# Designs tried in a protein design chat: VHH binders against MYG1 protein YER156C. Part 29

Target 1, 338 residues: MYG1 protein YER156C, of Saccharomyces cerevisiae (p40093)
Amino acid sequence: MNSVKRVKLNSKMSKQICTHSGSFHADESLAVYMLRLLPEFKDAKLVRSRNPKDWEASDILVDVGAQYDGVKFFDHHQRGFFETFNEKYKTKLSSAGLIFKHYGRDIIKTILNNKVSSSDLDLLYDKVYKQFVEALDANDNGISKYTIPKDSNLEPNFRDNAISIPGIISGMNPNWNEDTSDESFDRCFARASEFIGGVFVTLVRGYGQSWLPAKALVAQAIDERMDVDKSGKIIVLPQFCPWKEHLYELEREKNIEKQIEFVLFTDSSGAWRVSTVPINSTSFQFRRGLPEPLRGLRDEELSTKSGVPGCIFIHAAGFIGGAKSKEAVYELAKMSLA
Key: E = the ipSAE of ESMFold2; O = the ipSAE of OpenDDE; V2 = 0.75 times the mean of E and O plus 0.25 times the DockQ between their complexes.

## First folded at step 28 (VHH; framework vhh_surovatamig_d1)

Design ee4 (at its last look DockQ between E and O 0.00; V2 from the best seeds 0.00; counts 0 for: pae E 27.8 > 2, placed apart)
Fold by OpenDDE, look of step 28:
Structure ee4 (fold): chain B 338 residues (1-338), chain A 121 residues (1-121)
Amino acid sequence: as target 1 above (338 residues)
Amino acid sequence: EVQLVESGGGLVQPGGSLRLSCAASGFTFSSYYMSWVRQAPGKGLEWVATISRSGSRTYYVDSVKGRFTISRDNAKKSLYLQMNSLRAEDTAVYYCAKGDYVWGSYEFDYRGQGTLVTVSS
């Protein structure tokens, strides 16, 4: 492989990204966008080509070239390609996954303006893949969300491809009866890349700036749980935040799994909530429910029957309630523990 | 039977430091808020500091803020009061007190025999 000595011309020549020409998909659209978030590719020229000469002239190839080396070639179409994100994931990577695997941490750092610790970065790196990139990889590789038995006559009740990100991107291609020139495709690709990139950045920011900060709140609440109630089964959050996933993880980390049964917090209206804790993140079952005789009751009736002033409601299913005060929701929780 | 035994009191010069200890027995120590209270000569009982069950939260009377530190060791069933920058007005019998925090109020049901702290030149 003759290392073409790129003559360092004094002028900081912008790097060149290459992807395939013609119809485009969500994976390379995102891959290109992600790369361009990075300082080294910020001003990179994009070439959409299936010409090996263009490949040679490019610094990085995504979704073209039939090679994967983690340096220049980031394609997944070649025979014998089985790369996954890590051992935890079985989904074969697409160009999006490949780029994210190698550059994802830096991409996240860039999006979050470097305001993220190393530990948090790793957490976000995994989370972003799991919640966003894996699905794109799966879609591009034709991997179904569900394992359906061969003999199952399961048919979808509706089609949702057109409202999916990959479907939307597909629809952004030139139609057959429109301008199908390379230039037209390139223009459409640029738009598609910006679209999916916008969604991606929003998602990453959400996790980094909203989801992640909630972890600290939950951790603190857990640490203070004995001050709330000597049982340690009730925690108080200063406000609503995405607490569930963090709770499970933190319980595991602290070796207090399944101990916490109620979460108290204020909602946006200023009222207090008493929430049960689901058995797991996907379960509708809770560890401990609110009192069955009180379920479905509201306001004065609830307050009277419970003996707790200022109650607002207990859901009929018993998984959540509300009251006007912290004291009230605490009492409801305590009552449930009895 | 609930027992609280204070120790560590003595004579100290103004500006000096003293550490009080309280040994607790006869109850689940970690289940209760604990406090220090004091009684100066000729004065009534005064609250000094409280610490939560886990130790995560501490509360102080204004006059001792920044000077006194309450802490606890639940494994040892012990309560402590580090007193720095002692003043003459800190002279008192200091008592360890068992209590609980009930939504904005501190209740004390037991206190020890106390240890005398004298701050004098």
Scores: ipSAE 0.014, ipTM 0.274, lowest interface PAE 8.5, mean pLDDT 92
Fold by ESMFold2, look of step 28:
Structure ee4 (fold): chain B 338 residues (1-338), chain A 121 residues (1-121)
Amino acid sequence: as target 1 above (338 residues)
Amino acid sequence: EVQLVESGGGLVQPGGSLRLSCAASGFTFSSYYMSWVRQAPGKGLEWVATISRSGSRTYYVDSVKGRFTISRDNAKKSLYLQMNSLRAEDTAVYYCAKGDYVWGSYEFDYRGQGTLVTVSS
């Protein structure tokens, strides 16, 4: 109205994000959070509505509007939608995947305070999609994690829905027998969005600030391996770091696949560890184990039986051991090579 | 061409009983686990019960255990849900589905209109 206009805003500089009203899922909860990480949408108004007037008034729509144009509309439910992250993936995108596809690099840069090179950003972009966002896309589109044989009678060892991110988000909706007003759904959505957003940010920071910097340390250790042992099967890390995935990738790049069998490093106390190399980053099977007769032994018994002074332990499964000195862990690795 | 047709819903008082039926066609019924799922007002889809291909094993969401019984007749290509001791929280549209939730499969094939169950005084 025109009755009192002593102070009046001249423009609408804040953006408006829209998603659907009612029950919410992990998909749009993350999508909204990711958008609000961007400078453009940091202070954006969120409207949860199925009213076309609210869609028209919004700058960007996620998970609503039955349309994907890569500019304003980022829905995935419409007929004829088959978009994937890129040619390497078969998983159909959800709205979270669509937002990450279009803005993921900028989102990662923001989380890391622009402390990331362009080449590292490309690695993180693919890594984060593969390790986190793809599973949300799959879950929202009803894609099964496994192909289960049609005639199998498989039973799970336990049920895990309640500890899954989609299951947790589903449980954050208002119960049907409580306040189910739009206001209640919006409050619950805000909590859900903050929850999944925190998980996402923590994962991105872990990859960008810990996992990625470790690559240079592993590369150097590989380049120096012949100075450690003539076999080339033992490397020494200058400090503990997440080395496994980098090891496999660097071996492929350097055309030495499966050559390295032991990794030596210091633990947090300054003592030394000798680790076996798993077949892959998620396996408990290893390329070459620590000596079977020594597994499960500790301290004096281990030192006596191995003939290596200063041993602390060898794990019962044989995948890792410890000793007081670099020389001791080297000897444990060396005897395993025979 | 899969077809699933639900029936047997209605208005019932708390503590009452209803028996839901589902007629299936267009696929080899005996080769699939079958499920009941429901959608309450203002809530998303909820898994209710699953029955194995032979009917020898049954699974239920905790909120209905001891009150609901899923069964099937492979010769008639029919799925059933006996609902006893009904509560207001059971008010929902019930759908017959090809698939299950127990093994983490989220791809339910529910193509019928469902059958409305209303539990109110």
Scores: ipSAE 0.000, ipTM 0.075, lowest interface PAE 27.8, mean pLDDT 85
ESMFold2 (binder alone), look of step 28: mean pLDDT 85; pTM 0.870

## First folded at step 29 (VHH; framework vhh_surovatamig_d1)

Design ff1 (from ee3 with R31S D100T V102R S105D E107Y; at its last look DockQ between E and O 0.01; V2 from the best seeds 0.00; counts 0 for: pae O 15.2 > 2, placed apart)
Fold by OpenDDE, look of step 29:
Structure ff1 (fold): chain B 338 residues (1-338), chain A 123 residues (1-123)
Amino acid sequence: as target 1 above (338 residues)
Amino acid sequence: EVQLVESGGGLVQPGGSLRLSCAASGFTFSSYYMSWVRQAPGKGLEWVATITRSGSRTYYVDSVKGRFTISRDNAKKSLYLQMNSLRAEDTAVYYCAKGTYRWGDTYYEFDYRGQGTLVTVSS
């Protein structure tokens, strides 16, 4: 009696994602893309519908259904919805933010092929929201980047909506004089989702594979700063990397805030740079500038006037310079400290 | 400069009808979806209706479905709202808006709106 082992064809019933039909926006486009990055939803069917029957049949709803429960319903259009990313953020979440809030860590892990520590993952989780997802949430919820006083006559000098991601996605909708069938919208949505998803993945990779690794370089440079100069005001990076944000954070962590004034590194050409440190991440003002009499000078003139051989340039604004050698940029930095 | 000028508001009895008009200028009218929004006394701005560029599709908040009709004349750069069977709850300042609606009656996208025209439904 040959017991036919009924191989339960675990027909892994593909999950179904539902969003609203018709015109689409950047938030649900990204939300759908993000979900599909996850193993659970990798092969998920997408249904764009405003029919409750379709909602019932779906495993997860984004930007439709007028509910939020963190399990199946991820909509933000309902009255009384005030969810934010966390206590640090005031921006109401859109569907993108909701999905990211719940799945963002796993999404980041997936994008980075699980090559991220738990601590780094939390850092990236916040960074990606702050730098990308929040803006989408804000846009979708009609939140302005600026608080403009009522009596302000501030007028924009130009329009930038068409070059913004939400603007681009909006433009990817079918035109009124084109095929406006559901199928057409679905095709366009797919394209839009892929577009914004590509941007998102690139951004996450950038942070995970470029920005994050720079932290260690900056930390090391800070630790070695006294060997570079006894003042501790000059650090040397082995190469260019995104050092500014890391520097501020590390200074804070090490209780050496505002101590470092110059950063030396090699650029892609092999030349050395001497960079000032901005007062803050958004400021054009530096902690200490390069010597004013040398600003705007180049090559031999700069070398002669400074007494430092091998100089290439000092920017007219005084925030950065370059020379052919590490020693030269070091001397320029020292000169600035005197 | 974009201009939207509403007209047609007034006092009407319950069950009555009004037709609002909006004259648009300063932009390519036919290139944009247009909407009506309203603000009742003491309440926030509410989306009422949207019409597509060609007028081929119209969208309405549930409370006005079957009673209100949005239309447009692109040649005249004009937007209209035919309001029938008016109710007290329809009392509001009605604004012509350059833009669309989003999901739900509380979310809308427009960059310009007019000064509005007052509609009062009172017995």
Scores: ipSAE 0.000, ipTM 0.239, lowest interface PAE 15.2, mean pLDDT 90
Fold by ESMFold2, look of step 29:
Structure ff1 (fold): chain B 338 residues (1-338), chain A 123 residues (1-123)
Amino acid sequence: as target 1 above (338 residues)
Amino acid sequence: EVQLVESGGGLVQPGGSLRLSCAASGFTFSSYYMSWVRQAPGKGLEWVATITRSGSRTYYVDSVKGRFTISRDNAKKSLYLQMNSLRAEDTAVYYCAKGTYRWGDTYYEFDYRGQGTLVTVSS
């Protein structure tokens, strides 16, 4: 006679995260940290085990269980695993990449205290993967940074493993001649997870709190460019910010690709700089250089030859110059447009 | 058809003990997390305890930790709650629930359908 009833209660049951026991690496160290940033896993117990009974008892597993279902199992070791972050990426995911793919937006929101718009979140989600998580995925999956031809006779000039994040994490495992119990590995894992987590959070905050807000400053500078010079080729930043990548993206969005040629801003001393714009983010070539006859000149010689008072320098390669005033750097940019 | 039949309730003085039982039928008992939920007179439902499919892990609301023990016998299709050091605040109707556990959110869904078993802790 009694009907089926369902009740929805806020949970007080502690969640459990599982990863493998024994030697640990950067990807699961980060994956566990990222999960613990989420409200639902904040107080979760961590179990490091290869016992299937512990897997069954867990709410989520990273880097163990030889399965990926996008809900409970987030392993990448199984045969036939081919997941990437999205169609724009060829790098196979590790467990860190899997967790970031599924929870990365929520993780970023949490780090930034929900002070991020939906569109900005999409930008940060891709930015953080491209700049940080992809490299961990690649390292864990044995993907080389460069394509090296077969039979090449390449030798490194120096060794850098000990200063790489994966190398540092590997070195945080118990030494062979110390306590190598499961308890010792678990303590060392906790330290490693905190270390890589701190690096990750710092980078996310930098992108969200410094890099991302700079987009608005660059956008405003672009919108005001006709007030700076009628050519529309010179922008003024109200304060120094990381502008280059934003400039290229905003030009594309505003349908003015390749139009901006000079960026004016102050340095830390209050002096002014005139920077050229590189053809792209990795090029040493610029869209338009500072005047060739003035390159390499300094101070009074530069001021005299340019006819612009208060010049400090123009770099010999012509990609940047400096002066004591905003008007002076504007005149250097203006004469470069001629 | 799923059936859950609770038993073992009764009157007990503070500090006493009771063992609740739940007989399950109509489903593959070993494939589900099982829970106890309770309802005090005039109050809403409260989650008490949950046990995993194999019994390898148990979970408790803070107010009963160290006093209550949930267990199961998959061969007998039975769920148990050993309640020790009972307090007046434990007075409630106790229900056995076939739990659909939803990890990764802030709530659980519990399927319960028995009449429950009344536990009264009274001086």
Scores: ipSAE 0.000, ipTM 0.376, lowest interface PAE 10.4, mean pLDDT 85
ESMFold2 (binder alone), look of step 29: mean pLDDT 83; pTM 0.851

Design ff2 (from ee3 with R31K D100Y V102I S105D; at its last look DockQ between E and O 0.22; V2 from the best seeds 0.00; counts 0 for: pae E 13.2 > 2, placed apart)
Fold by OpenDDE, look of step 29:
Structure ff2 (fold): chain B 338 residues (1-338), chain A 123 residues (1-123)
Amino acid sequence: as target 1 above (338 residues)
Amino acid sequence: EVQLVESGGGLVQPGGSLRLSCAASGFTFSKYYMSWVRQAPGKGLEWVATITRSGSRTYYVDSVKGRFTISRDNAKKSLYLQMNSLRAEDTAVYYCAKGYYIWGDTEYEFDYRGQGTLVTVSS
């Protein structure tokens, strides 16, 4: 695949971002924040207006103007709008998704101080959308997380909107009995934008600086798996890291899908863990469980029954266990393979 | 594999017209903005025109506004550039570009371009 080419034009003008006035939501709050992360819009003026004259005078519009062109207009309220992030996603984009779609790579680069390869950038680009932006798009467009059958009697046990990011942003609007001037809304919007922007940046940093580096660890562990156990079914990580998603992807890349059954690593306490591998990233079912007779046992009882010294526990459900040594957790894994 | 093959270039006199074509393959053509870019001798790559996925909107560099028309046929996976009232300064290799979009008014981006077709405007 040819690398994306980007060319800069000679004109550097101060930019103006426009969004709608009045009550604000999470999508345009994030959209404005994201734009301002970019050098082009770093010093951009923000105008919140529903006046077409202001639209004309602006360089980019988010969540206002009833148009989408991928250049100046980034609205999603118009009839006939059906844009999605890409072919893998069915969620209609909001202003957040639209901005991210077009600028997301550069946004990620900026957040990570350009310390990201092209291949990793694409990975992060998709990951950030899938894990954060899509949900905002869905929320803004009134798309439910679930498809509920018509005859369903499902009822929520509680309400959680007020603790959701969109709910929090909504609550940051001026109250009806407070100052509802444009200036007040603008002040509140600025605060909301900073709030959601902070969350977003933290998330991106987490993926870029924590999640992504784990890929290399998992890859190495996979490469060394035959040295751990001749079956190739056990891998050892040097420490805990987010290994699951990377494992699945790497297995695919290496054409060894579903071969690895146990992951050994040291936890933060210094103890060793033996973890099963879920069937998929959302499943509670594992490829192979720890021995059923040992599930729920602890310490001396577990050690005695298993014949493995230094055992700490095996979870009752059988998906994870722990011991004081690498050798011990290895033996537990081996027992499970027998 | 993504392929973009330009055609239609040639020698034309000032004031003349040419129509460039680009045949696309290896990707879902209708899912992408498409653009023409050009490179004049001794100059850098210059954006010329962009057309949205459905063809509902078009964008042009100022120097070609009113003279050039970008269009597309999604069924044929083809991009076109009608060039009228050609000028000497339009002399360049013209490239078809995939995944092109404008970052405000200061930047543009694309992921693929064709081999190009030469347009020479000379008396």
Scores: ipSAE 0.015, ipTM 0.244, lowest interface PAE 8.4, mean pLDDT 90
Fold by ESMFold2, look of step 29:
Structure ff2 (fold): chain B 338 residues (1-338), chain A 123 residues (1-123)
Amino acid sequence: as target 1 above (338 residues)
Amino acid sequence: EVQLVESGGGLVQPGGSLRLSCAASGFTFSKYYMSWVRQAPGKGLEWVATITRSGSRTYYVDSVKGRFTISRDNAKKSLYLQMNSLRAEDTAVYYCAKGYYIWGDTEYEFDYRGQGTLVTVSS
């Protein structure tokens, strides 16, 4: 039998989180934020220290202590540390990845106010790691986004570190010519942790409250596609939603891979869009483009040349167009199939 | 199925000592804070002590500080309470509890399962 009773304490139990002092990074900034989402640590004191006495006094250590035991120590700097999120990933975990691996489901569940099924929680857990946390792990461990051949003399066209989350967090440290006391670093850390935590929470909510529910809309649109056009190549969404990843997955599940070529939906203004389908979620190439002679045309010129009344535009690259009515965007898609 | 089995209670004279044990099973013991709570005759539950997952920190109600020591052995999945300088007000049934949740600033919810072990302190 289970028995849970509320007991009044005459003094508050205080938990303590420890991470390293000095310059901070995105890794531990997020890790500390994630811990403080958990009921166990929501009121925890943060100590930023490399003093072993502070480590001993702490309940949990993140990114310091040169140990990983999955209980008190969550560091990744020690020799012999090769942990990854699971067998699908090659990226070595940072302290953020370690905390997310051990607590990520509870963290996501808390952010979504416990309004998530066990099956959906598993999907979101993997999605959030893949789309956000893995990149932080990789950045902290110095893993390049691309494998570049040793003999290549590649140079970037521009620098982008200052607009990346790790670069922004690095810039939140005290400058060398400012107050560099422990108190200054701690104050700056608190701001950095709040910043990356806000980004993380927004992303989790977006996946849980927007991205995931869109799957049902895409599935229904696919099931109805023969009513839209006998080719089965055109689907209609009842409203704009994040459809691309779901489309590819659902095509695979239904054994219709690469068959859908156009997606019709309304935008926020009530106008209609006709979108092509990229070859995959990272490609700028599409399965079938809008008609080449019509690309870059707008309004009356487009309507006249296409023979379709009510056109608004076709993008110069041919990947998307717009019109005032569903019938118009359907005709633009239909003529592209010919 | 989570099980917690308390033992080591008994009758002891004031100023005496007693060591309580709790054998845990059905969960990953080392991943949970563990606590002792007690219930005196005719009273509600009172929190006594809590120990962190690794044993690195301990917490006590003021009335037992300096007299009681909570400890754990994660390899043996066991929780202990060494009770010294016992007083009549320590008379209670003692329960082992798995984990807790904080409610507000001063209230905690404890998950306990066993029958407890009776400690009686009298002359």
Scores: ipSAE 0.000, ipTM 0.286, lowest interface PAE 13.2, mean pLDDT 86
ESMFold2 (binder alone), look of step 29: mean pLDDT 82; pTM 0.835

Design ff3 (from ee1 with S52T S54D D100S; at its last look DockQ between E and O 0.01; V2 from the best seeds 0.00; counts 0 for: pae O 14.8 > 2, placed apart)
Fold by OpenDDE, look of step 29:
Structure ff3 (fold): chain B 338 residues (1-338), chain A 123 residues (1-123)
Amino acid sequence: as target 1 above (338 residues)
Amino acid sequence: EVQLVESGGGLVQPGGSLRLSCAASGFTFSKYYMSWVRQAPGKGLEWVATITRDGSRTYYVDSVKGRFTISRDNAKKSLYLQMNSLRAEDTAVYYCAKGSYIWGDTYYEFDYRGQGTLVTVSS
């Protein structure tokens, strides 16, 4: 009597995600996309509904249900909702922020094919929120980027909503005079979700595969700085990379804050650059500028006046220059230190 | 729960006036643009007016410009629509709408609306 082991085909019942019906916004569009990146929700069915019965039948709700519990309910429209990403952030979360808060690390891991350390993952987790998700949360919750004084007559010079991600997503809704059936909204939502999801994934990949690797290069350059110049004020990167944020952080970590004044590197053309270091990440002011008499000069004139052969240019504002050789940009940096 | 409750609708003669009110609850009223939309019998939903968060700017559909005025009281969480010089073509159910914003110059969107109040303009 051959006991046919009934392989219980564990038909892994696909999960169900629910969001609200009708007009959609960037936050739930991204929230749904993010969830579907995860193995648990990869094949999840999406239901867009304001019916409590549909909510009950769903595994997770985003931007609908008027509750937040961090398990099934991820809405922010309810009275008394004040959740933020963490203590560093004051922006109230939208559905995008809520999903990211709870699943963001796993989402990042998934996007990066698990090629990320735990420490780096935490860095990326914060970075991605700060640079992308917070703005969506703010937009959805009607939080302005700027605090404008009551007596201010500041008026925008132009409108940029149509070129913003939330604006674009808004424009992807059916028009009032078009097919406004649920099916139409669902189709449009799918497209919107894919759109913003694509942007999000690209951003995460950029940070994980480009921005993050630059940290090691900057760290090495800092460690070798005394070999470059005994002052320790000049570092050399092997190539251009996003060095600024890493430099500031590494300076803090190493207790050498504000010591580095010039960064040398090769650009994509093979020419060498001498870059100043901004006083902070948002400032146009630099710690130390290139020589004022040389600013705006180019090629032979610059080379002659500076006494440095092979110069290409110094920007008129004095924050960056270029030359044909490492030695030349080094000399320009040294001149600036004198 | 987000709630929008309209009031002030009724029967009025052509050339008459009405003032609609909307009471909002369940969200931070001052954080959102607010709008009025309407649906005439046999017609689709039509945008009527929008007011910015602080009330500094208002926007109107062309057909109501100069006749309708949208306003808000954030302290009272209330939205208003003063309708003057009413016409037969203004007959519709009027809805208060939340989460409204402008996309470009011609596109307006909202995410919630109330139950509506009927405005009938007839001789």
Scores: ipSAE 0.000, ipTM 0.222, lowest interface PAE 14.8, mean pLDDT 90
Fold by ESMFold2, look of step 29:
Parts: structure tokens; C-alpha cells; sequence
Structure ff3 (fold): chain B 338 residues (1-338), chain A 123 residues (1-123)
């Protein structure tokens, strides 16, 4: 009941993380960063070594030791390693994936300052793995993005290694003609770990602080759609938010699949936008387009031809339009309804 | 439900030895750092020792270094404290504790503790 949960230390206690020495990759660079986000390891000493004595002295090892035990060793290089994130994934884990599998919920909670429900945490855990960590696991294990038929003669139109996260991290290693001491590799590793960690944290915050809360706003906009227009095909967002994935999911949940055709919202300048709804979250095709005769028109010409004052533009492909008022974008959407 | 049951306490003369045991249940024992903490009569709780999940590293308060040895057996879900060269000031109720959190470098924090076993060291 009233037990003390905290005891003052008489001496400093430090945990130790180990990974391999020498050339480093995105895998362990992220794994180490993720561990340091946890309260248990935030002040941990990092040792980069292939010496078994250093392994024995460490509390946790990533990407070294040729073992996976889910306790101390989190390596994936050993023969017979086939672990995946869960039954929904084929991709073999790298050390980053192993750390995320075991600690990912705690890592996400820490990044979001414990401001996330248990159910939302489950959603973010899968979302972050699927959208970020899986690709790093795949890259580190040499898995191709595409299953390419053996008989194909595919060639890329351009090279993109230097703009990929794994390529960038590889380029952060000391060059062969520079100082290649262990100390130099350790300094370069610290820079690489900070870089990929920043990318990771930014992504997690985006999903947790922006993407996830937007669901409630979209749900409310859907619930109020009959007040906007009696067709129920037009929704108004109370503020701009990432709405597309949530719209499709909420339509399924509410048994109104494919009913919403236009989304009205303000941009950062306070001007209004009318957006079409894509057929699916990745499509450039839409359920219903803005009026064809008005596509590509702007400003005075658009306002005159449409009969709607205050228009700014309609995109040439009919995806989206803009106007100075809510009423104007509503009229542009309403013209499209048949 | 988490349970930690300490045993092995008793009366010992100064310079003697005792071995404390803690039986754990209701959680995945091998996933947690484990610790011993103690409470002397009329005093607050004092951290004594901590052991890592696989037992490869151990940490001790300065007053017991060289005299006490913490160990664990993950297969038996058990934590141990071998106490040698006991002194009167080691008299306390000894508790095993689940988890290991450090708030900065000043405090040790734990998730749960057992009900304890009494160690009395007197002539």
C-alpha cells in the first residue's frame, strides 16, 4: 500500500551497451539510439568492441555476439535466425527490429512523454514498424524491395543509394584515407546514431502527435456531414489535419464506404481548399472530380466562369481547388455532385 | 499477480554468514533486473544490490562490497544474496525487488517488492 518505491543510491550505477567495432550501419546506429531513449539505458556507457571480455562486461548487446536470447543478446547474423516482427510479417529482423520488437512500446511511450493510451500505443507500435523499422530490417538483411522475376532485364533509371538512410549512414564511416582508429569510428558512429535517431523520433512524433489525433477530427466531420450538405458527400474539417487514411477506415467502421467525395478545409494562410477523395490512400484517381470546364482556371477567370466569387484556382487535373471563403469552396464541390 | 517471497533470514553472530533466497512468480523473471533492499529497525529503505537480467553484471552499495554476493537462477525464477562477514549494522528486514529504474544518477526505483525476511546479527 504505502511502500517506498524509490531508494537513494550511495554510489553511481551505470549500465553498459555493446555493439561491434569498426564499420557501422543503420541497424545498430538506430538500435543504440532506441535503447538510450529508455530510462534504464539513458545514461549507459557505449562500448564498440568485438572482444568477448567487453561482451561479458555489458548489460545488453546489439548487432554483435552472434546470439539472440531476448535478454542480453540481440544479434541477427547467426545461422538459424528467422525471427520476424509477428505473424503478419515475412521480413527477418535486424538488431534494430529486435530492439523495437522487445522495447518498441516503451520507446514510443518515452518519445510521446507517456501521453498515449494503451490501445493507441498498439496502433503506433505496428504503424512505426510497418512504415520505418521493417525497411531497415529488410535492407540490413539484403532483402529486395520487389520480388523481381528471374527472367527480367530490369535496370533502374537512376541511382538513389546516397539519398537513402542506409546509404547516408554508410557514408558517415571514416573514409579509408582518413583517421581509421577505433576512436574515429566511435566519433563517426555517435554522429550517425544521432542522425538516424532524429529521423526516427520525428516520424514517431508525427504519427503520435499529428496522425493519431486527427482520427477524432475526421470522425466528427463525418458525423456532421448532413449539416454541410444533404447529400452527405461533403465534409468540413474543423482544422487541417492528415485525413485520408482515417477517412477510409471510418467509412468502413460506419458502413458508408466510398460515400464521401469532397473534403473542405483551410490551408496555413487561412484560405479555403476543396479536395477530392482519392479512390484509395495511394491513388491519383479520385471518386469525383471538380468540374471539368473549370479545371486549370485561376482567379478572376475562374470566378467569372464558375459564377462563384473569390475563387483562387482549380488544379488542371481536377484534384483540388482553392478559394477565399468556405462558401466558395462549397459551391465548387456542389457543382460536381450529380 | 506478481509475488516475491523472501526466505533464509535468521539470527547470526557477527562474522557469520547467511544466504537469502527469493522465489518469484507472476511475471517473466528473466526480463527484469532484480535487487535486494533492506530496512533496519527504525530506519528507511536502503538499496543493497542489483543484478542484470542474465546475471552478467552486479552492483552493490559500498557498505557491503566484498562481503555480499547477489546471484540469480532464471530457470528456477529465484534471486539470492550470499551475505558473509556479517556485522551488527547489517541487521534489517531484507526485501527482493522487481525492476530497475534510475532517476538521474541519484535514485534507484523499482516496480514491486516482497514482504521481506529478517536478518538479525548480534552477539
Amino acid sequence: as target 1 above (338 residues)
Amino acid sequence: EVQLVESGGGLVQPGGSLRLSCAASGFTFSKYYMSWVRQAPGKGLEWVATITRDGSRTYYVDSVKGRFTISRDNAKKSLYLQMNSLRAEDTAVYYCAKGSYIWGDTYYEFDYRGQGTLVTVSS
Scores: ipSAE 0.000, ipTM 0.341, lowest interface PAE 12.4, mean pLDDT 86
ESMFold2 (binder alone), look of step 29: mean pLDDT 82; pTM 0.838

